# Ledger of designs, part 38: VHH binders against Bifunctional D-cysteine desulfhydrase/1-aminocyclopropane-1-carboxylate deaminase, mitochondrial (DCD)

Target 1, 364 residues: Bifunctional D-cysteine desulfhydrase/1-aminocyclopropane-1-carboxylate deaminase, mitochondrial (DCD), of Arabidopsis thaliana (Mouse-ear cress) (f4hyf3)
Amino acid sequence: SPPSWASHLRPLPSHTFSLAHLPTPIHRWNLPGLPNGTELWIKRDDFTGMELSGNKVRKLEFLMAEAVDQHADTVITIGGIQSNHCRATATASNYLNLNSHLILRTSKLLADEDPGLVGNLLVERLVGANVHLISKEEYSSIGSEALTNALKEKLEKEGKKPYVIPVGGSNSLGTWGYIEAAREIEEQLNYRPDDLKFDDIVVACGSGGTIAGISLGSWLGALKAKVHAFSVCDDPDYFYDFVQGLLDGLHAGVNSRDIVNIHNAKGKGYAMNTSEELEFVKKVASSTGVILDPVYSGKAAYGLINEITKDPKCWEGRKILFIHTGGLLGLYDKVDQMASLMGNWSRMDVSESVPRKDGVGKMF
Key: E = the ipSAE of ESMFold2; O = the ipSAE of OpenDDE; V2 = 0.75 times the mean of E and O plus 0.25 times the DockQ between their complexes.

## First folded at step 16 (VHH; framework vhh_7b2m_4)

Design U5 (from T3 with T102V; at its last look DockQ between E and O 0.94; V2 from the best seeds 0.00; counts 0 for: SAP .733 > .668)
Fold by OpenDDE, look of step 16:
Structure U5 (fold): chain B 364 residues (1-364), chain A 124 residues (1-124)
Amino acid sequence: as target 1 above (364 residues)
Amino acid sequence: EVQLVESGGGLVQAGGSLRLSCAASGFTFSTWAMGWYRQAPGKQRVVVASITSGGDTKYSDSVKGRFTISRDNAKNTVYLQMNSLKPEDTAVYYCAAGIPLVNYLTGEVKYRYWGQGTQVTVSS
């Protein structure tokens, strides 16, 4: 059943799947550069699975349930060439014995070429997803909804029953994923003996569904944390409007500008990184062991540190929960750029003076 | 195509035992939950036992301590060992498979795929 504080929302989901490994852990994150008394914690939504890893599976638990309830045999979704959502959707589809079609946006030059097997593409193609490449220009001119509908119609003519999932799974139904995440966080805090309470929640924003859910949950529920979203594409105004649409779709009766603070963290652009951003990701990995994807959580964390640095006094003594939204596989698309940051290897020097054993040894 | 084929049903005296088998095909067996349901004449189909992909089991109160659900992933088969059978256990037993679809409001669980059923009759 829905959280008590969300029971008034409409429509309520009819069904759900348990697909993710939940609850995901919360632990201390010792990120360098924090002001005095400021605590940073991290919600590890990258641990929701391996193939399903990240924030998207929480949405898919509801979206796939609707698909199955409607007797769909095929799922269609859309995203960037390294979309975590598309990867998760493809995997979830196979878990549920559904066919999947992915419309993936890439450059004009690459739209007619084999997309390769880097990062999320490897998983998507391994599980047998049908990949449809579209250029950025075509995507911009035609629109996400029109593209998915065109494919839907095609598949219907072929006798299939397709269910369309929007970009990032970001609709009113998908919003329930992170409404539930808010409940999960509440429950985790309730079981703690130290009465931990967060002042702030920080999360990356790519399509708006995650921030809609977590901000609404924080607002309606017991968390009452200020939610900071770092947008990694478009601009904050776009997402305020988009999130408002999701909230209105749930008849939440709240203003997006009241429940979430959206910061611009796009930088050079979606899935584009500066040297400084990549250096930051490397530093975070080296210092904390937490690996951030460069597209979403990496930019959000970088943005957070920048905000803290600009005004440390505003963050003094605060407890911050950072939501890691996954995306590790996307880092493999950055290996060429990251190579210059990786200098920690050498050939082991084994001189003849090192004792050797004769006979059969273990190789691995 | 997903197929579930039950076997092992029959006539048994009260206090006796039966072992039901369900052979599954057409999906990745190890990733799905499996369950046994039964339907007595004039009654609704009810859950008897379930086992998750991870091996966690649940039983209805009426069969706890008497029935055991197990799975063999290598054979794509789920079993129901039924001991200390009672006349009230008489029903058609159905094998079910899939990731459980959960009603968000009620918590009711549904499976997508079902076998044809096998008759179990327990005589007094």
Scores: ipSAE 0.717, ipTM 0.905, lowest interface PAE 0.4, mean pLDDT 94
Fold by ESMFold2, look of step 16:
Structure U5 (fold): chain B 364 residues (1-364), chain A 124 residues (1-124)
Amino acid sequence: as target 1 above (364 residues)
Amino acid sequence: EVQLVESGGGLVQAGGSLRLSCAASGFTFSTWAMGWYRQAPGKQRVVVASITSGGDTKYSDSVKGRFTISRDNAKNTVYLQMNSLKPEDTAVYYCAAGIPLVNYLTGEVKYRYWGQGTQVTVSS
């Protein structure tokens, strides 16, 4: 059943699956360089699973339940070549004995070639997802709805029963994943022996469903935290409108500009990193042990630190919850760009005069 | 194609034992929950026992201590060991499998795949 503060939203989900490992931890995050008295906390939605990890699985718990309830045998979705959503969908489809078809956009030069096995693609190809490449130019001119509808029609002619999931799982039904996450956070805070309350919630924005859900839940529920979304792709104005569409689809009766503050954090653009962003990801990893993906959580955290640096007085004394949305597999797409930042290595000096205890000079 | 085939049913005297088996094919057995349900004549189908992919078990109050559910992932088979059988245990027993689909409003659980059932008759 929905949270009481969300029970008026329509439509309500009909069914859900338990796919994510929930609740995810909330703990202190000792990021260096914070203003006096500022507390940074992290919610580990990167721990929602392994191959199914990230914020996407929360949305898929509702979307995949609808697919199965409708007797789908196939799932179609769409995203970038390193989409965490597409990987999570392919994995969830296997868990549920559904075929998956992924439309993946890549550079024009690579769209006619073997896409390789880097990062998210390795998992998708291991589980046997059907991968369909398109160019970024084709994606931009045709659009995700037309592309998925075309594949849907093709599969229906083959006698399949496809269910289409939009980019990032970000439709009004998928939004329930982070409406429930807001309830989860409320319950985690109520369980605590202290009176911890967050002034701010910070999250990356890639497709809009996560920020729609968490901002609506914070607004309607008990959290009442100021939600900051850091856009890693389109400009903030686009996302205010997109989120409004999701809220309208829930009949929420609220204005997106009243419930979320959207910041531009795209840098060089979606999935492209500046040297400064990658240095930040490395510094966070080495100083805290938290691995941020460079495309989403890394850009969002970097954007947050830039905002704090720009106006530290505004952030003094605040308690900030950063939502880590996962994306570790996408880091492997950045290894060449990060190589000069990594720690050194050496060949171990081994004295050949050290015999084995059983008198054999070989390991096995 | 997913198939669940029950076996091991039959006629047994009260106080006796039976072992039901459910052979599964066409899906990844080790990642799914499995369950046994039963339906007495004229009654609704009800849960008897369930086992998660991780091996955690659950039993209805009417069978606790008498029935044991287990799974053998190498053989793609789930079992129901039924001891101290009573005439009230007479029913068609169904094997069910899948990731539990939960009704968001009511909490009712349903499974995607079901066997054809096997008759268990306990004579007094």
Scores: ipSAE 0.581, ipTM 0.835, lowest interface PAE 1.0, mean pLDDT 91
ESMFold2 (binder alone), look of step 16: mean pLDDT 81; pTM 0.815

Design U6 (from T3 with L101S Y104S R112S; at its last look DockQ between E and O 0.01; V2 from the best seeds 0.00; counts 0 for: pae E 20.3 > 2, placed apart)
Fold by OpenDDE, look of step 16:
Structure U6 (fold): chain B 364 residues (1-364), chain A 124 residues (1-124)
Amino acid sequence: as target 1 above (364 residues)
Amino acid sequence: EVQLVESGGGLVQAGGSLRLSCAASGFTFSTWAMGWYRQAPGKQRVVVASITSGGDTKYSDSVKGRFTISRDNAKNTVYLQMNSLKPEDTAVYYCAAGIPSTNSLTGEVKYSYWGQGTQVTVSS
C-alpha cells in the first residue's frame, strides 16, 4: 500500500516487484570543507544491487510490474550510451524473463560502430539486451518518444508485445519509486534513537523522475526537507516543467517550484566532465572511500560543495542528506581522463633473502 | 563562526626570516584546505602557498624554495615559514580556509574564509 500521505494521489500503483536490495543504508559522509556544525549524510542507493545498482531500480519496481500486468514480453527503453537506467532495465527484464531493447544515444561517428563492452555496455550485452544505436543528432531531431514508439511498432509487427519505458523511467508511475524512497527514509529515521532530522536533501537530476518523487515525498510526508536537485543536462527550467508534468499526472496539486530547488550542474554537458569535476571525484574517493560517478552524483556533490563554498553561512548547522544514485560502471568510460589522477604503483621487490616456504601459500 | 587569526608578521631585514601562524576555529580544521595569500599596496591579492587536508602543498613561483606551508591539526593552526625574505615580499598576508573553488574560465582559485591579515615588511 502507498504511504498514507500519498494515498490521495492518482493513479495508485497496483503492485510492485521486489528487485532492489532495500532499505539502503544511511551513514555519515565526511566530505572535506563542510562548515562547523554542518552534517552530511549519504543515502546509499548505489547499494540497491550490483547489476541493478542505483536509483533507477526503484522506478523499475513499479514500471516492470505494469509491464507484466499488461502481459508484455518485451521491454523498450532509451538513454545515453552509458545510461544506468538502460543497464538496470536490461537486467531487470531478464529477472522477469522479458526481452529488452535499448536505444542508446552516441556520437554520429560512433553510431555505426560496435559500441564495445565498457561499463554499462558490458552488463547490457552480457544479459542479451538488444542494443540499437542512434546518433545524438537523430535523437535530437526525432525525439525520445518517437524513437521508442517506432521500435515498438516494429516489434509489434514481428509479433512481440513491447512495453515502453521512457528515458530514465521518468513518468508518473516511475515517480512512485522515490515517493517510496521518501517513506523508506522516514522509517529509517524513526528507528533511530537520536531524532535525526534532515534540513536538506541533495540529489542529481538527469531525467526528472527521481527528483519528482523525492521532493513530493518530502513535501507530503514527514521529512519536510528542502530538496536540492542538481541538473546534469538541459536546464533547471526544463526540469521544473517536466517535474510539474509528473506531479500533474499524479494529481498531486503542488507546484514543482515550491517543492524542489533545481540547480544547474550540467557543466560542459551531459556525461562530459571538466578536469575539476574529475579531480573532485578522485578527491572524494580518496578522502571518504565513497566513489561517485562523474555523470550524476559526482556532479551533484560537486555542485553542492560549490554552493556551500559560495555561501557557507547559510549551510552552517544544517543536516544534509545526499542521495547516491549509483553509476559506478560509468566510471570505466572515464578511465582515460582520470588516469593522470591515479596514484603510483610499483613492482614489489622480493629479494632472495626473503624466506620462501613450500606448500603454505594460498592460491585464492 | 569560522575565524582565522593571523600572527607573526612584522618588520624584518632582507635575508631574514619570519614565521606566520594562523589560528583557525569554527570548522573541522583537519578536513579543510588552507592557504596563504598576500596583497601588496596597490596590487591584487595573490596566492602564496596552499596545503590540502591531505598535506599536499603548492607554492607560487616567487616563493618556491623560500617559503614553507605546514599545518598542525592538533592545534588547528597553519604556518608559513618565510626564509630569505626580500623587499618584494612586503605585503599584508592573509590566511585562507575552505575547499578552494576554481573559476572555470580564469582558473582563479578562491577560498571561502579569510583572516584579517598580518603585515609583513621587509626592509632593504
Scores: ipSAE 0.000, ipTM 0.200, lowest interface PAE 15.1, mean pLDDT 91
Fold by ESMFold2, look of step 16:
Structure U6 (fold): chain B 364 residues (1-364), chain A 124 residues (1-124)
Amino acid sequence: as target 1 above (364 residues)
Amino acid sequence: EVQLVESGGGLVQAGGSLRLSCAASGFTFSTWAMGWYRQAPGKQRVVVASITSGGDTKYSDSVKGRFTISRDNAKNTVYLQMNSLKPEDTAVYYCAAGIPSTNSLTGEVKYSYWGQGTQVTVSS
């Protein structure tokens, strides 16, 4: 059943699958250099699973339930070559005995070649997803809806029953994933022995569904936190309209510009990193043990820190919840760019005159 | 609520002029792209002219040199000055407002809001 504060939304989902490991932890995040009285807390949605890890599994709990209710035997979705959404969808499809077809965009030079096995793609190919490559140019000119529809029609002619999931799982049904996350946060705060309340919620924006859900839930529910979304692609004005479409599809009766503040954090663009962004990811990892992915959570956290640095007075005394949206597998795609930032190593200094006590030739 | 209200349409002889106005409210006018579209009976709605928030203009080939789009951010109004009108310009003209796309390959402007339209009829 929906939260009471969301029971007026239409249509109401009636079924969901339990795919994510929930609730995810909320804990203090002790980054240095914050203004007086400013507290940064982190919601660990990177812990929603291992191969299903990240924010996308919350959306898939609703989308995959609809796919099964429609008697689908196949799921189609689309994204970048390192899409966390496509990886999560492929994994969830196998849990539910569905075949998956992934349309993955990559560079023109690579679209006609073996895409390899890096990061998210390793998981997708290991679970046996059907991978269809397209160039970034073809993706941009044709569009995700036309591409997925073309594959849907092909599979229907082959006798399959495909269910199409849009980029990032970001339709009005998938938005329920983060409406429910807002309820989860409310419950976590209610069970605490203190009266912790967040002034701000901060989250990366890739495809828009996560920010639509958490913003709506904060607005309608008890959280009432200001939601700051850091867009890692496109521009903020595009996402205000996209989110409005999702809200309209829920019959929410609210204006996106009233419930979320969207900041531009794309830097060099989607999936491209400046050296400063990668240095920040390294610093956060070494200082706190929290591993931010460089494409989403890393850009969002970097953007937040830059906003705080630019105007510390606006942030004094505030309690901020940062939602870590996962994406660890995508870090493997950045190894070469990060190599100069990594900690050093050494060859262990050993003496050949100190023999093994358990005999020579042992493998372990 | 976003509102776009067109005015200035009517009947005009070939070779004449009209000025269309579109009064806008309910959004931050100075940051949005604006455009004029037209639809002849039984035809698809097509772009006539567009103007970015920064004032850069684009025109369809059929109207270049004859039509001028402009905006007055202080009055929240976009204009289409239509000179040397031809019978082929007969259509319903729509004002549109949108947020510029970040799609660098196409430069396409996404228009989320539309006016009610104003009829322009050019007689031979």
Scores: ipSAE 0.000, ipTM 0.124, lowest interface PAE 20.3, mean pLDDT 87
ESMFold2 (binder alone), look of step 16: mean pLDDT 80; pTM 0.791

## First folded at step 17 (VHH; framework vhh_7b2m_4)

Design V1 (from T3 with K110R; at its last fold request DockQ between E and O 0.70; V2 from the best seeds 0.70)
Fold by OpenDDE, fold request of step 21:
Structure V1 (fold): chain B 364 residues (1-364), chain A 124 residues (1-124)
Amino acid sequence: as target 1 above (364 residues)
Amino acid sequence: EVQLVESGGGLVQAGGSLRLSCAASGFTFSTWAMGWYRQAPGKQRVVVASITSGGDTKYSDSVKGRFTISRDNAKNTVYLQMNSLKPEDTAVYYCAAGIPLTNYLTGEVRYRYWGQGTQVTVSS
């Protein structure tokens, strides 16, 4: 059943799947450069699975349930060439014995070529997803909805029963994923013997569904944390409007500008990184062991640190929960850019005094 | 295509035992939950036992201690060992498979795929 504080929302989901490994853990994140007294914690939604890893599976638990309930045999979704959502969707589809079709946006030059097997593409193709490449120009001129609908119609003519999932799974139904995440966090806090309460929640924003859910959950529920979203594409105003649409679709009666603070963290653009961002990701990895994807959580964390740096006093003494939204596989697409940051290899020099005998080392 | 084929049903005396089998095909068996349901004449279909992909089992109160659900992933088969059978256990037994679909409001679980059923009759 829905959280008590969300029971008034309409429509309520009819069904849900348990796909993710939940609850995901919350632990301290010792990120360097924090002000005095500021505590940073991290919600490890990257632990929701391996192939399903990240924030998207929470949405898919509801979206796939609707698909199955409607007797769909095929799922269509759309995203960037390294979309975590598309990867998660493909995997979930396979789990549920559904066919998946992924419309993946890429450059004009690459749209007519094999997309390769890097990162998310490897997983998608391994599980047997049907990949449809489009150019950024086509995407821009045609639109996500029209593209998915076109494919839907085609598949229907082929006798399939397709269910369309929007970009990032970001619709009113998908919003319930992180409404539930808010409840999960509440429960985790309640289970603790200490009086841990978060002042702030920080999360990356790519399509708006995650921030809509977590901000609404925080607002309506017991968390009452200020939600800071760092947009990794487009602009904050776009997402305020988009989130408002999701909220209105749930008849929440809440203004998006009241419940979430959206910061521009796109930098050079979606899935594009500056050297500083990549250096930051490397630094975070080396100092904390937490691997951030450079497209989403990396930019969000980088954005957070920038905000803190601008006004450290404002953040002093605050407890911040950062939501890691996964995306590890996306790093493989950044290997060339990150290579110069990796210098920790050498040929092992073994002393002659070390005993040697043929066959001692076994390879199995 | 997903197929579930039940076997092992039949007539047995009270106190006797039967072992039902459900052979599954058309999906990755190890990733799905399996369940046994039964439907007695004039009654609703009810859950008897379920087993998760991880091997966790659940039983209805009426069969606890008497029935055992198990699975063999290598054979893509789920079993229901039924001991100490009672006349009340008479029903058509159905095999179910899939990732459980949960009703968000009620918590009720249903499966997407079902077998044709096998008759179990327990005589007094």
Scores: ipSAE 0.768, ipTM 0.922, lowest interface PAE 0.4, mean pLDDT 95
Fold by ESMFold2, look of step 17:
Structure V1 (fold): chain B 364 residues (1-364), chain A 124 residues (1-124)
Amino acid sequence: as target 1 above (364 residues)
Amino acid sequence: EVQLVESGGGLVQAGGSLRLSCAASGFTFSTWAMGWYRQAPGKQRVVVASITSGGDTKYSDSVKGRFTISRDNAKNTVYLQMNSLKPEDTAVYYCAAGIPLTNYLTGEVRYRYWGQGTQVTVSS
């Protein structure tokens, strides 16, 4: 059953799966340099699983249920070469005994080559997803809807029953993943012995479904926190319009600009990092043990810290919940750029150790 | 092709015991939740017991304390041990498997895969 504060939304999801490990922890996140009285807390949606993990699995619980209810045998989706959404979809499809087809955009130079096994691609290829490469030029020229429709038609001629999931799982149905996350946060706060209440919720914005869901849930429910979305691609104005479309598809009767503040955190663009962003990810890891992916949560957290640094007075005394949206596998795509930031290594000195010559011991 | 094949049904007197088996093939048994359902003549199919891939069990109130569901992943088989049988337990028993699809409004669960059923008759 939907949360009572969301039961008027239409359409309601018909079915759901339980795929994620929920609830995810909320705990204090002690970054240095915060204004006096300012508290930063983190919701660990990176712990929703391993290969399914991140904000995507919450959306897939509804999207994959619709696919199965419609008797699909195949799932089609589309994204960048290191899309966490495509990886989560491939994994979920395998769990549910569905075939998956992934349309992955990459550089023109690489589109005719073996894409390799870095990061998300390793998982996708291990579970046997059908990988279809296109160039980013073809993606821009043709568009995601036309590309997925072309593949859908091809598979239908082959006797398949495909279900199409849009970029990032971000349609109105997928939004229910983070409407339910808002209920989860409400329940976690109600269970606490104190009166913890967040003034702000901060989250990365990649395709819009997550921020639509959490913003609507905060607005309609008990959280009433100001939601700050940090766009890692496209401009904020684009996302205000995109989120409005999702809200309209729910018949929410709410203006996106009233429920979310969208900030530009794009930097050099989607999936590209400045040295300052990577240094920040390293600093957060060494200071707190929390590993942010550099593409989504890293850019969002960096953006938040920049806003706080620009105007500390505005943030004084506030309690902030940062939603970690996962994406660890994408970090492996950044190893060359991060190499100079990493700690040193050494060859272990074994000259005084007892030699091992007979193979006795563990192999791992 | 996914197949579920029930066995172990039959005629038994009230107070007796039966053990049902369901052999699964065509999908990896260890990742599935499994369930037993029953359908008495003229009635709807209802849940009896379920077991998750991790081994957590649930039972309907009418069978708690009398029935035990278990799974043997090495044999791709789920069992229902039925003790202290009553005439009201007379039904066709069906094995069901998969990741449960849940109706969002009602909470009712539907499995994607079902067996053909095995008859259990408890004589008074």
Scores: ipSAE 0.630, ipTM 0.848, lowest interface PAE 0.8, mean pLDDT 90
ESMFold2 (binder alone), look of step 17: mean pLDDT 82; pTM 0.820
OpenDDE, look of step 17: ipSAE 0.744; ipTM 0.917
ESMFold2, look of step 19: ipSAE 0.607; ipTM 0.852
ESMFold2 (binder alone), look of step 19: mean pLDDT 82; pTM 0.821
OpenDDE, look of step 19: ipSAE 0.759; ipTM 0.911
ESMFold2, fold request of step 21: ipSAE 0.617, 0.610, 0.594; ipTM 0.845, 0.848, 0.836
ESMFold2 (binder alone), fold request of step 21: mean pLDDT 81, 82, 81; pTM 0.821, 0.820, 0.820
OpenDDE, fold request of step 21: ipSAE 0.751, 0.745; ipTM 0.921, 0.923

